# Ledger of designs, part 30: VHH binders against Deoxyribodipyrimidine photo-lyase (PHR)

Target 1, 134 residues: Deoxyribodipyrimidine photo-lyase (PHR), of Oryza sativa subsp. japonica (Rice) (q6f6a2r38to171)
Amino acid sequence: GPVVYWMLRDQRLADNWALLHAAGLAAASASPLAVAFALFPRPFLLSARRRQLGFLLRGLRRLAADAAARHLPFFLFTGGPAEIPALVRRLGASTLVADFSPLRPVREALDAVVGDLRREAPGVAVHQVDAHNV
Below, E stands for the ipSAE of ESMFold2; O stands for the ipSAE of OpenDDE; V2 stands for 0.75 times the mean of E and O plus 0.25 times the DockQ between their complexes.

## First folded at step 21 (VHH; framework vhh_7qbe_3)

Design ee6 (at its last look DockQ between E and O 0.76; V2 from the best seeds 0.00; counts 0 for: pae E 3.5 > 2, unsure alone 63.3 < 65, grease 24.5 > 24.2)
Fold by ESMFold2, look of step 21:
Structure ee6 (fold): chain B 134 residues (1-134), chain A 117 residues (1-117)
Amino acid sequence: as target 1 above (134 residues)
Amino acid sequence: QLQLVESGGGLVQAGGSLRLSCTASGFTFDMGWFRQGPGKEREFVASISYNWGRTYYADSVKGRFTISRDNAKNTLYLQMNSLKSEDTAVYYCASDWGFSDSEEDSWGKGTRVTVSS
């Protein structure tokens, strides 16, 4: 099935090692690749909501346009990381590739998503890419 | 700054039709139509999602209004049929309403629709 790359930090398609890894997995199994981004819930963004949200949205619009030009499916979820397992199930994905992040809210979201997939879609491979090399 | 420009409003008799348009200056995610009637608060009319283009409607307009978008023209549409006097309002186009506190979450200036008896 498809490979899903879950963008957690860096909103770019160029020079993105995690994306390159996901693309390699997709090519190796002759499977489609899709990219997804999920906005974090309000408590994480409490102290920086106006300026950082505006900057993020502008970046996401550029990313979506770039993905469309490359015929790369791009999904944006406003309901938070909990929507990622549902996407994986809906696409029948075989693999989820996610960035590794030291930030507590991101790590907690990653753990929750991985836990959900282990319970509901145990056949899905999960690859975490070490973000400190990127 | 993303710009949203509505057009297509006007005066129409009850039972008539209008097609509203909203042209965006750039890429958009979720899009929607809202309206504000005289002395009323702004209310949701219809939306179309970025993921898979799903459409949603307020109960008061279901079966009469159709939302659609044309990505080649960066344009959102609202086809309004079987218009009623209660549909009289200023209709606003909005992008990414889930980010309402964001500078990127924009509203148009609105287009006036008046439905007469």
Scores: ipSAE 0.251, ipTM 0.594, lowest interface PAE 3.5, mean pLDDT 82
Fold by OpenDDE, look of step 21:
Parts: sequence; C-alpha cells; structure tokens
Structure ee6 (fold): chain B 134 residues (1-134), chain A 117 residues (1-117)
Amino acid sequence: as target 1 above (134 residues)
Amino acid sequence: QLQLVESGGGLVQAGGSLRLSCTASGFTFDMGWFRQGPGKEREFVASISYNWGRTYYADSVKGRFTISRDNAKNTLYLQMNSLKSEDTAVYYCASDWGFSDSEEDSWGKGTRVTVSS
C-alpha cells in the first residue's frame, strides 16, 4: 500500500529528510507516496494571530502547488491530526512516516495517532524520523 | 493574493439552466458558491472539498444544482438546472472560508443570475 508522510514540522518538500525517507520506502515497495498536513484546532491556535494564520495558509498553498507540480498527492486537514488515521485507512496505506516537532501538543498528537493506528490498523508500519539526527 | 473571478451569470427563464464558472488565480483548497438575493442575506449554495471532492448542497438547491471543479484549470463550476425565480441572486465564489481565523479566505465579486417567470 501507499506510504503516507505526515508533515508535522518542516513545511517544505525540498531538503526534507522525513519525506526522503518516505520516498525511499515508497520506491522500495513500488508504492505511491502521499503527503499529509493537519492544522491543529483550537485551543492550540488560540495564541496565533490572524496574520500568523495567514502566513501559514499562504505557505500551505505554495506547498500544495509544489506537491502538485511533482505529482505528489497532498492532503490538508483542518480538523486536526485526528483525521490522519482515517486517511491512512482510506488509502490503504502500509506505512505512516512522521517527522518530529519540539512542540508538546504536536508530540501528543503524534502519540495519539500512533495509538489509534496500533488499535485500528495494526498492520501499518509507523516510522518517526528526526531530522536533527541526520 | 488569491483572486476569484465568477462568470456565466445572466437572464434565464424559469425552468431553464445556467452554468457558472469561477476561476482562481492560484491554488485553492475548499471552494464553494454562495448567493445573495434581493433583500436577503448571503446564503450558502454548494461546496466541494479539496481532499475528496465531497460535495455539499443547500436543501433549496439539492437535486437541481451540481458543483464541480477542475483543479488543473483552477476552475469551479455550478451547473444550475430547473431554475426558479427564488434562485435570482448574485452568486459569489468562495475559497478557504473554513480558515475562519485567517484573513486569507477569498471571495469573488459575484455574478448576477436573474430568473424570470
């Protein structure tokens, strides 16, 4: 099945070690690669100003356009990380790759998603890639 | 800055059909149509999601209107069939309004649809 890269920190396609890792896995299994980005719902964004959200959205549009240019499926979820397991299941993904974030809420979300997959999709491999260790 | 431009509006007789288009200047996520009739508030008409292309319709247009999009052309469509006088309104194209806390949601200037009896 496809490999899903859940983009948690590095909002870019170039020089993204987690993405490279995911791409390698996808190539090795002759499977498609997809990228997912989830916007965290409130209250996580409560401290964010409108301008900051605007910057984020503009960045996401650029990212999505870049993905499209590379024929890389890109999924954006506004409902938060809780939508990631559903994506994995809907795509029949074999592997979820995620990068690390220093933010506690993001780490907790990752743990929650992994927990969900372990329960609902135990056959899905989960890879966590720390770009700082590369 | 993202721009939306609607087209396809005009005068049509009741029972007739019309196809609206909305062209975006760049990449868009969720897109939809809204309308504002005379003396009425702006109301939701239809939307199509980015991820799965899931469509949503107002009850008043279900079965008569069809929303679709061509991502390669950055274009949104609204096929309006079996038009009624109450469908008379300025139709607006919208994008990314789900980002309610962001100033980056975008609206077109609208295209007028007039349905005569």
Scores: ipSAE 0.183, ipTM 0.576, lowest interface PAE 1.9, mean pLDDT 88
ESMFold2 (binder alone), look of step 21: mean pLDDT 80; pTM 0.812

Design ee7 (from cc2 with S47A Y56N; at its last look DockQ between E and O 0.28; V2 from the best seeds 0.00; counts 0 for: pae E 11.5 > 2, unsure alone 61.2 < 65)
Fold by ESMFold2, look of step 21:
Structure ee7 (fold): chain B 134 residues (1-134), chain A 115 residues (1-115)
Amino acid sequence: as target 1 above (134 residues)
Amino acid sequence: QLQLVESGGGLVQAGGSLRLSCTASGFTFDMGWFRQGPGKEREFVAAISHNWGRTNYADSVKGRFTISRDNAKNTLYLQMNSLKSEDTAVYYCAADWGFSEEDSWGKGTRVTVSS
């Protein structure tokens, strides 16, 4: 099944070791690759804090354009990390590759996503990789 | 140039239906509709996320209006059913482009509901 890279920290397609790892897994199994980013903030049009997110949103729009140019499916979720297990199940993904982050909120989100997958898609392999690791 | 262009407004009889469209010139995150009646403050109508179609509606339109989007066409829709005179307003398309600190707005399209 498809390999999903959950981009958490490193918002780029170039020089991204976690993405390279995910691409390698997809190639080895002749499977599709997709990239997903899930925003932790609340949905933009429904949130009073939308202005604080402007720089991030510009970066993500650029990233989406770069992914399109490379014919790489890119999924942006504004409903938070809970969207990741739904994507994995809908795509029938075999593997989730998650970016590593030392930040507590991100680690807690990853734990929740993994817990969901263990309950509802137990066959999905989860790999955690540091996108900046050299 | 990034733009939002609304269309589909017009005169419609109470109880009738109307479909608004908004075409974005490029990729958008969340999109939504707001409206402003004569002498009133602009109010939220509905919003929809880029992926999975997650929606939210103002209580005054829930069950009567349906928001949707076609990401392949960069187009947002608002299907308005069971229209009331109170729905008379200029309807504005809004989107989060990621390029500014404020939401982008279209020029608006007028909806007039007659009895």
Scores: ipSAE 0.000, ipTM 0.213, lowest interface PAE 11.5, mean pLDDT 77
Fold by OpenDDE, look of step 21:
Structure ee7 (fold): chain B 134 residues (1-134), chain A 115 residues (1-115)
Amino acid sequence: as target 1 above (134 residues)
Amino acid sequence: QLQLVESGGGLVQAGGSLRLSCTASGFTFDMGWFRQGPGKEREFVAAISHNWGRTNYADSVKGRFTISRDNAKNTLYLQMNSLKSEDTAVYYCAADWGFSEEDSWGKGTRVTVSS
């Protein structure tokens, strides 16, 4: 099945070690690669100013455009990380790759998603890649 | 800067149909239609997501209106059937609303339903 890269920290396609890792896995198994990004719900972004949200949105649009140019499926979820397991199941993904974030809410979300997959999709491999340790 | 351009508005008799279009100058995530009738506040009509094509409708238009999009063309549609006089309004195309000041709105297209 496809490999899904859940983009948690590095909001870019170039020089993204987690993505490269995911791409390597996809190539090795002759499987499609997809990128997923989930907006964290409030109150995580509650303190963010409108300008900051604007920067985020512009970045995401650029990211989506880059993905499209590379023929890389890109999924954005505004409902939060809780939507990631459903995507994995819908795509019949064999592997979920996620990068690390030092932010506690992100780590907790990752743990929750991993927990869900372990329960509902135990056959899905989960890879956590720390770009700073590569 | 994202541009939204609506088209397809006009005069139609009650019970008739009309199809609105909205062309975006670039990629959008969520797209939707809003409308503002005479003496009324702008209200939500319908929305559609990019990824899954999830749709949502105002109760007043459910079963009569259908929202759809062509991502390849960056175009949003609103098929309006069984039109009523109360559907008379300026219809606005919107994209990525709720995302700070980066949300985008069209200039609107007028729909007039005569009895």
Scores: ipSAE 0.027, ipTM 0.411, lowest interface PAE 2.7, mean pLDDT 87
ESMFold2 (binder alone), look of step 21: mean pLDDT 78; pTM 0.797

Design ee8 (from cc2 with S104H; at its last look DockQ between E and O 0.33; V2 from the best seeds 0.00; counts 0 for: pae E 12.5 > 2, grease 24.8 > 24.2, SAP .724 > .668)
Fold by OpenDDE, look of step 21:
Structure ee8 (fold): chain B 134 residues (1-134), chain A 115 residues (1-115)
Amino acid sequence: as target 1 above (134 residues)
Amino acid sequence: QLQLVESGGGLVQAGGSLRLSCTASGFTFDMGWFRQGPGKEREFVASISHNWGRTYYADSVKGRFTISRDNAKNTLYLQMNSLKSEDTAVYYCAADWGFSEEDHWGKGTRVTVSS
């Protein structure tokens, strides 16, 4: 099945070690690669201003355009990380690759997603890649 | 800068159908339709998400209107069936509204339903 890279920290396609890792896995198994990004809900954005959110959205649009140019499926979820397991299952993904984030809410979300997959999709491999230690 | 362009508005008799289109100049996450009737405030009509195609409708249009989108064409549609006089309004296409300063609106397309 496809490999899904859940983009948690590095909001870029180039020089993204986690993505490269995912791409390697996909190539090794002759499987498709997809990228997922989850926009955290307002409570997790704390004091984020509209201007900051606008900046984030512009970045995501750029990412989407880059992904499209590379024929790389890009999934954006505004409902938060809780939508990631459903994507994994929907695609019949064999592997979820996620990068690390120092942000506590992101780490907690990752743990929750992994927990869900362990329960509902135990056959899915989960790879956590620390881009700063590669 | 993202731009939205609506089309498909016009005059139609009550009970008739009309299909609106909205073309975006680029990628959008959420897209939707709003409308503003004579002497009324702008109100939500329908919305659709990018990836899953999850749709939401105002109660006043449920069962009559269908929103859809073609992501490859960056185009949003609103199929309006069983039109009523109260559906008369300028219909606006919107994208990524409500959570950032970068919400986008079209100029609107006028729909007139005659009784």
Scores: ipSAE 0.056, ipTM 0.463, lowest interface PAE 2.6, mean pLDDT 87
Fold by ESMFold2, look of step 21:
Formats: sequence, C-alpha cells, structure tokens
Structure ee8 (fold): chain B 134 residues (1-134), chain A 115 residues (1-115)
Amino acid sequence: as target 1 above (134 residues)
Amino acid sequence: QLQLVESGGGLVQAGGSLRLSCTASGFTFDMGWFRQGPGKEREFVASISHNWGRTYYADSVKGRFTISRDNAKNTLYLQMNSLKSEDTAVYYCAADWGFSEEDHWGKGTRVTVSS
C-alpha cells in the first residue's frame, strides 16, 4: 500500500530526512508515495501571530507548486489533523511517516491520529522521524 | 500575482436562486466566499478545501447555499437558493487559505435580493 508522509515541521522537499525515509520505504515495497500537510483548527491557528500565518501560507503555496512540478501527490487539509486517518484509509496506505515536533499541540494531535489509526486501520505502520536529523 | 474574478451577481426576488462564479488566474489551495452587507462587516459565507472538497458553511446559509469547485477550470461556484433580503451583499471570492491575505481577494460581485 502507499506510504504517506505527514509533514508536521519542515515545509520543503529537499534535504528532508523524514521525506527521504518515507521515499525509501515506498521504493523498497514498490509502493506510491504521497505527502500530506494538515493545518491546525482555527482556534489553535488563530492564536498564532499574523506574520507566522503569512510565512506558513506562502511556504505552503511554494511547496505545492514544487510537488506538482515533480508529480508528487500533495494533500493540504484545512480541517486539521483529524483528516489524516481519512486520507490513510482512502488511499489504502500501509505506512504513515510522521515528522517529529516537540510542540505540545502537535504531539497531542499526533497521539490522536495514531489512536484513530489503531481503531480504524490497525495494520498501518507508523514511523516518527525528525526531518533534520535521522 | 494571483487574480480572482467574480461574476454572476445581480438583482433577484426573494425565494429565488443565483449562481456565483469565481475564476482564479493560477493554482489555489482552499477557496471561499465572504460577503459584506450595507453598513456591516465582511463575514464568512462558505469555503471548500483543496482535498476531497470538504466544505464549511456559515450557519445563516446552511441548507440554502452550496459551494463547489472545478479544479480543471480554476473556478469556484456558489449556488444560492431560497434567497432572503438578508443575503443582499457584495460577495467576495477568496483563495488559498482563503481568509485574510489581500492578494487573494476579488473585487466582489453585488447581489441584491428584493422583497
């Protein structure tokens, strides 16, 4: 089944060790690779500073263009991390590779996503990898 | 720079229907509609996500308005049914994350609902 890389921390396709790890898993099993980024729900996002929001949005626009140029499926969700289990199920993914983040709201969201996957797709392997250091 | 062009506004009787369109000049992620009535602040109407077409609606329009998107044409639609005089406003298209950046807003299309 496809390998899904859930981009949590780094917004780039180059020099991304977590993406390289996900690509390696996909290649080893002759499976497709897809990238997903889920924006946090409005209450969390609205507590962020305006400059951080602008920087994030501009980065995501560039990232989506880069992925399209490379024919790499890229999924951007505005409904929050809860959309990741639905993507995994819809694609029939065998593996979710999650980026590492020390931020508490992100860790809690990851725990919730993993919990949902244990209930809905217990055979899916979950790997957590630091995009900067592997 | 991304450009958004709204169309489809006009005068319509209460209870009637109208379909708004918004064409984007380039790739967009999320798209949505906002509106500003006379003497009021701009308010959210509806949005649609890039992936799987997940939709969100303001409570005041749920069940009456339907947002949709044709990604091949870079075009966003708003089907407005059962129109009320309170729906009278200038309707604005927004793109990408869709809620606050000036280079992602159209100039608007006016909708007038007569009693």
Scores: ipSAE 0.000, ipTM 0.168, lowest interface PAE 12.5, mean pLDDT 77
ESMFold2 (binder alone), look of step 21: mean pLDDT 81; pTM 0.832

## First folded at step 23 (VHH; framework vhh_7qbe_3)

Design ff1 (from ee6 with D30T R54E; at its last look DockQ between E and O 0.01; V2 from the best seeds 0.00; counts 0 for: pae O 10.2 > 2, unsure alone 64.3 < 65, off the site)
Fold by ESMFold2, look of step 23:
Structure ff1 (fold): chain B 134 residues (1-134), chain A 117 residues (1-117)
Amino acid sequence: as target 1 above (134 residues)
Amino acid sequence: QLQLVESGGGLVQAGGSLRLSCTASGFTFTMGWFRQGPGKEREFVASISYNWGETYYADSVKGRFTISRDNAKNTLYLQMNSLKSEDTAVYYCASDWGFSDSEEDSWGKGTRVTVSS
């Protein structure tokens, strides 16, 4: 099945070790690759200033354009991390590759997603990789 | 700011067809069409998402209008069939209006559609 890369921290397509790992897994299994980004729910986003939100969205537009230029499917969800298991199930994905993030809300979201997949799609492999050093 | 340029408006007989186009100067997540008839508020017509190409239509146009997009060309289309005099309006292309908290939404200048009986 397809490999899904859940982009959490390293929001670029070039020099992205987690993405390279996901692409390697997809190539090894002759499977498609897709990239997904899920915005956290409004309570989390309300801690961000409007300038920070505008910066994020402009960056996501650039990222999506770069993905389109490379014919790499890119999914943006506004319903929060719960959209990731739904994407995995809808695509019939075999593998989820996720970035690492030290932020507690993100780690808790990842744990919840992994728990969901273990209960409802136990055949899906989950890989977590560290993002590139700056 | 993202630029949206509409084209394809004009005069058409009731029952006729017209295709509107809107080209964006850059990438957009959600695109759609709104319209404003004489003396009326701007109303939603149709939208199409980047993910899966999910489409949504106002009840008044469902079954008659078809929205589509060509992501490679950053272009949005509205195929309007079985036009009625009630469809007379200025049609506006819009993008990403659901991100209003960020002020990243964009609107075109509009293209006029006139349906004569």
Scores: ipSAE 0.016, ipTM 0.357, lowest interface PAE 6.9, mean pLDDT 78
Fold by OpenDDE, look of step 23:
Structure ff1 (fold): chain B 134 residues (1-134), chain A 117 residues (1-117)
Amino acid sequence: as target 1 above (134 residues)
Amino acid sequence: QLQLVESGGGLVQAGGSLRLSCTASGFTFTMGWFRQGPGKEREFVASISYNWGETYYADSVKGRFTISRDNAKNTLYLQMNSLKSEDTAVYYCASDWGFSDSEEDSWGKGTRVTVSS
């Protein structure tokens, strides 16, 4: 099945080791690769300045455009990380790749997603990649 | 640009064995073998991931073929055992085809494998 890269930290396609890892897995299995980004729900974003949010959204739009140019499916979720397991299941993904984030809320979200997959999709492999130390 | 060079093809009798090699001119994240038989479409045979070392095989070759790689030599191998006539094809080495539909992937020129009955 497809490989899903859940972009948590490195909001870029270039020089993204987690993405490269995911791409390698996808290629190895001759499976599609998809990138997912989930906007964290409030109040996590509530503390962000409007300008920061604007920059984030613009960045995401650029990412989406870049992904499209590369024929790389890009899924943007506004409902938060909780939508990631559903995507994984919907796509019948064989692997979820996530990059590492030092932020506690992100780590907690990752743990929750992994927990969900372990329960609901035990066959899905989960790879955590520290993109900064790879 | 990355170059892939296959070798090891030839004529072999059914039930025989053959070992293909593919040498890459540089680093690759994923390497794999594809094949194209007469009058057939190119099909996936096997692949191996650099990062995770996972191997994948087409159902038609599972248990008979073994893919491996030497990262230090940037060399990919395909050990083909119990060869069948239907394995007759030009075997292509490929790299990084999962990155995108762009020009990031590379393909070798292929090596011909002919399995006689």
Scores: ipSAE 0.006, ipTM 0.250, lowest interface PAE 10.2, mean pLDDT 85
ESMFold2 (binder alone), look of step 23: mean pLDDT 80; pTM 0.818

Design ff2 (at its last look DockQ between E and O 0.23; V2 from the best seeds 0.00; counts 0 for: pae E 6.1 > 2, unsure alone 60.2 < 65, placed apart)
Fold by OpenDDE, look of step 23:
Structure ff2 (fold): chain B 134 residues (1-134), chain A 118 residues (1-118)
Amino acid sequence: as target 1 above (134 residues)
Amino acid sequence: QLQLVESGGGLVQAGGSLRLSCTASGFTFNMGWFRQGPGKEREFVASISYNWGETSYADSVKGRFTISRDNAKNTLYLQMNSLKSEDTAVYYCASDWGFSGDSEEDSWGKGTRVTVSS
């Protein structure tokens, strides 16, 4: 099945070790690669100003456009990380790759997603890649 | 900065049809149509999601309007059938309004006027 890269920290396609890792896995299994980004809901973004959200959106549009140019499927979820397991299952993904974030809410979200997959999709491999230290 | 430009508005008789278009200057995620009639507040008309193309409609237009998009052309469409006088409004194209909320960075078109005569 496809490989899904859940983009948690590095909002870039170039020089993204987690993405490279995911791409390698996809290539090795002759499977498609997809990128997913989930917008964390409030209160995580409670302190974010309106302009900051605008900047984020512009960045994501650019990122998604780049992905499209590379024929790389990009999924955006505004409902939060909780939508990631559903994506994995809907795509029939064999592997979820996530980069590392030092932020506690992000780590908790990751753990929750992993927990869900372990229960609902035990055959899905989960890889955590620390892109910052690799 | 992302720009949205609506077109296709005009005068049409009740029971008639009209097709609106919205062209985006760049990449868009979720897109939708809103409208504002005379003396009324802006209201939601229809939306189409980015990931799966899921559509949603206001109850007042359900079964009569159809939203669609062509990603290759960066264009959003609204097919309006069985038009009623109460459909008279300026129709606005929007992108990702749910993402930024009330952010100043929300992308809206300038609108296209639809007038339905009885």
Scores: ipSAE 0.655, ipTM 0.826, lowest interface PAE 0.7, mean pLDDT 91
Fold by ESMFold2, look of step 23:
Structure ff2 (fold): chain B 134 residues (1-134), chain A 118 residues (1-118)
Amino acid sequence: as target 1 above (134 residues)
Amino acid sequence: QLQLVESGGGLVQAGGSLRLSCTASGFTFNMGWFRQGPGKEREFVASISYNWGETSYADSVKGRFTISRDNAKNTLYLQMNSLKSEDTAVYYCASDWGFSGDSEEDSWGKGTRVTVSS
């Protein structure tokens, strides 16, 4: 099935080790690759600094344009990390590749998503990689 | 600051075609076109979702209008074929969701005028 790369920290398509890893997995199994980004719910978003949100927005604009130019499916969700298991099930994905992030709210969200997949889609392989330390 | 800029409006004979464009200065999510004819309320024309590119159309334009987007150019399009005098209106580009600091809100362009001569 498709390989889904859940982008958490490293918002770029070039020089992204986790994306390259996901692409390698997809190529090895002759499977499609998709990228997903989930904005956290309004309470989490409101805890972020205003300037940091501005940088995120500009980064997402560039990222979405780059993905489109490369014909790479890019999914963006505003309902938070809980939308990632739903995407995995809808696509019939075989693998989820996720960035490593040291931020506690992100680590807790990842743990919840992985727990959800183990309960409701146990056949999905989950890989966590550090996209920044290539 | 998010800005939506429409272009491509003009004068066209009935049965003719026009292509409207809308470029965004920032991130946009679901997008659509609305229009307002003389003395009428603004009405929905077409929309396209960010995920999966699902489209919806008003009944009055189905089969004649096609919405599309080019994410590489950050541009939304409306191809309008078989135009009728009833299509005369100011056409507005809209973003269903945009980033304005900590709030999600709709964004609108200033509009582009389409006049279809009978």
Scores: ipSAE 0.048, ipTM 0.469, lowest interface PAE 6.1, mean pLDDT 80
ESMFold2 (binder alone), look of step 23: mean pLDDT 79; pTM 0.799

Design ff3 (from ee6 with F27Y D30N R54E; at its last fold request DockQ between E and O 0.67; V2 from the best seeds 0.00; counts 0 for: unsure alone 61.8 < 65, grease 25.3 > 24.2)
Fold by ESMFold2, fold request of step 24:
Structure ff3 (fold): chain B 134 residues (1-134), chain A 117 residues (1-117)
Amino acid sequence: as target 1 above (134 residues)
Amino acid sequence: QLQLVESGGGLVQAGGSLRLSCTASGYTFNMGWFRQGPGKEREFVASISYNWGETYYADSVKGRFTISRDNAKNTLYLQMNSLKSEDTAVYYCASDWGFSDSEEDSWGKGTRVTVSS
């Protein structure tokens, strides 16, 4: 089944070790690869200024355009990380690869996503990659 | 800066049809149409989602309007059938509205649709 890379920290396609890992898994199983980004809810971003959010959107558009040029499916969820399990199920994905993050809200979101997958898609493997401590 | 350019507005008789187009100068995610009638606030008309191409319509236009998107041409369309006088408005193309507090470059300048009785 497809491999989904959940992009959390390294918002780029180049020099992204978690993406490279996901691509390797997909290649090894002759499976498709997709990238997903999910915005965290406003409570996590309470102090974000409009310039910071505008910069994020422009960066995401560039990232998605680069992915399209590489024929790499890119998904964007504005409803938050809770939408990731639905993507995994809809694609019939076999693997979810996620960036490691030391931030508590991000780890809690990952735990919730893994919990949902264990209930509704228990065969999905979840891999965390820590590119900053390699 | 992203540019959204609407076209296809004009004068049309009630019961007629019109097709609006919106060309984007760059990559966009969700896209949609809004309109502002005389003396009214801007209201939602239709949208098409980025992930799955899901379409949503205001109740006032369901069954009469169809939104579609040609990603190869960076163009959004609104097919407007069975037009009524209450459809008279300036129609705005929008992308990724609500992403940030400041959305000034998420909107086109609008195209005017006038439905005559």
Scores: ipSAE 0.538, ipTM 0.788, lowest interface PAE 1.6, mean pLDDT 85
Fold by OpenDDE, fold request of step 24:
Order: C-alpha cells, then structure tokens, then sequence
Structure ff3 (fold): chain B 134 residues (1-134), chain A 117 residues (1-117)
C-alpha cells in the first residue's frame, strides 16, 4: 500500500529527511507516496495569533502547490491529527512516516495516532524520523 | 494575496441554465460558492472539498446545481440548472473559509445572477 508522510514539523519538501525516508520506502515497495498535514485543534492554537495562522495557511498553499508540481499528493486536515488514521485506512497505506517534534502536544498527538493505528490497523508500519538527528 | 474572480453571471429566464466560473490566482484548498440575494444574508450554496473532491450543496439547490473544479486551470465552476427566481443573487466564490481563525479566507467580488419569471 501507499506510504503516507505525516508532516509535523518540517513544512518543506526540499531537504526533508523524513520525506526522503518516506520516498525511499515508497520506491522500495513500488507504492505511491502521499504527504499529509494536519492543523492542530483550536485549543492548541489558542495562543497563536490570527496572523500566524494566516502565515501558516499561505505557507501551506505554497507547499501544496510545490507538491502538486511534483505530482505528490498532499492532504490537508483542519480537524487535527485525529484525522490521520482515517487517511491511512482510506488509502490502504502500508506505512506512516512522521517527523519528530519536540513539542509535547505534537508528541502526544503522534502517540495517539500510533495508538489508534496499532488498534485499528495493526498491519501499518509506523516510522518516526528525527530530521535533526539524521 | 490570493485573488478569486467570478464570471458567468447574467440575466436568465426561470427554468434556464447558467454556468459560473471562478478563477483563482493561486493554489487553493477547499472551494465553494456562496450567494447573497436582495435583502438577504450571504448563504452557502455549494462546496467541494480539497482532499477528496467531495461535494456539498444547500438543500435549496440540491439536484439543480453542480459544483466542479479544474485544478489545472485553477478554476471553480457552478453549473446552475432549472433556475428559479429565488436563485437571484450575487454569487461569490470562496476559498478556505473554514480557516475561521485566520485572515486568509479568500472571497471574490461576486457575479450577479438574475432570474426573471
């Protein structure tokens, strides 16, 4: 099945080691690669200024445009990380690759997603890639 | 910075058809159509989701209107069939209005649709 790269920290396609890792896995299994980005729920972003969210969205538009230019499917979820397992299942993905974030809420979200997949899709491999330590 | 430009509005007789277009100056995620009739509040008409292209319609237009998009042309369409007088409104295309906490929801200036009896 496809490989899904869940973009948590590195909002870029170039020089993204997690993406490169995911791409390698996809190539090795002759499977499609997709990128997913999930906005964290409002409580997490409550401290974020509206302008910051605007910057984020503009960045995401550019990122998605770049992905499209590379024929790389890009999924955006506004409902939060909890939508990631559903994406994985809907795509029939074999592997979820996620980059590492030092932020506690992000780590907790990742753990929750991993926990969900372990229960609902035990055949899905999960790879956590620390782009800073590669 | 994202600009949306609607076109295709005009005068049409009841029962007629009209096709609206919305051209985006850049990349967009969720796209939709809204309308504002005379003396009325702006209301949702139709939307198409970014991830899967799922379409949603207001009950008042279900079965008559069809929303579609051409990503290669950065263009959103609204095929309006079996038009009624109550469909008379300025039609607006919108992008990413779900980002309610951001200033990046984009709206066009609108195109006027008038349905005569």
Amino acid sequence: as target 1 above (134 residues)
Amino acid sequence: QLQLVESGGGLVQAGGSLRLSCTASGYTFNMGWFRQGPGKEREFVASISYNWGETYYADSVKGRFTISRDNAKNTLYLQMNSLKSEDTAVYYCASDWGFSDSEEDSWGKGTRVTVSS
Scores: ipSAE 0.748, ipTM 0.857, lowest interface PAE 0.7, mean pLDDT 91
ESMFold2, look of step 23: ipSAE 0.012; ipTM 0.385
ESMFold2 (binder alone), look of step 23: mean pLDDT 79; pTM 0.801
OpenDDE, look of step 23: ipSAE 0.664; ipTM 0.823
ESMFold2, fold request of step 24: ipSAE 0.445, 0.018; ipTM 0.735, 0.400
ESMFold2 (binder alone), fold request of step 24: mean pLDDT 79, 78, 79; pTM 0.798, 0.793, 0.806
OpenDDE, fold request of step 24: ipSAE 0.742, 0.738; ipTM 0.856, 0.853

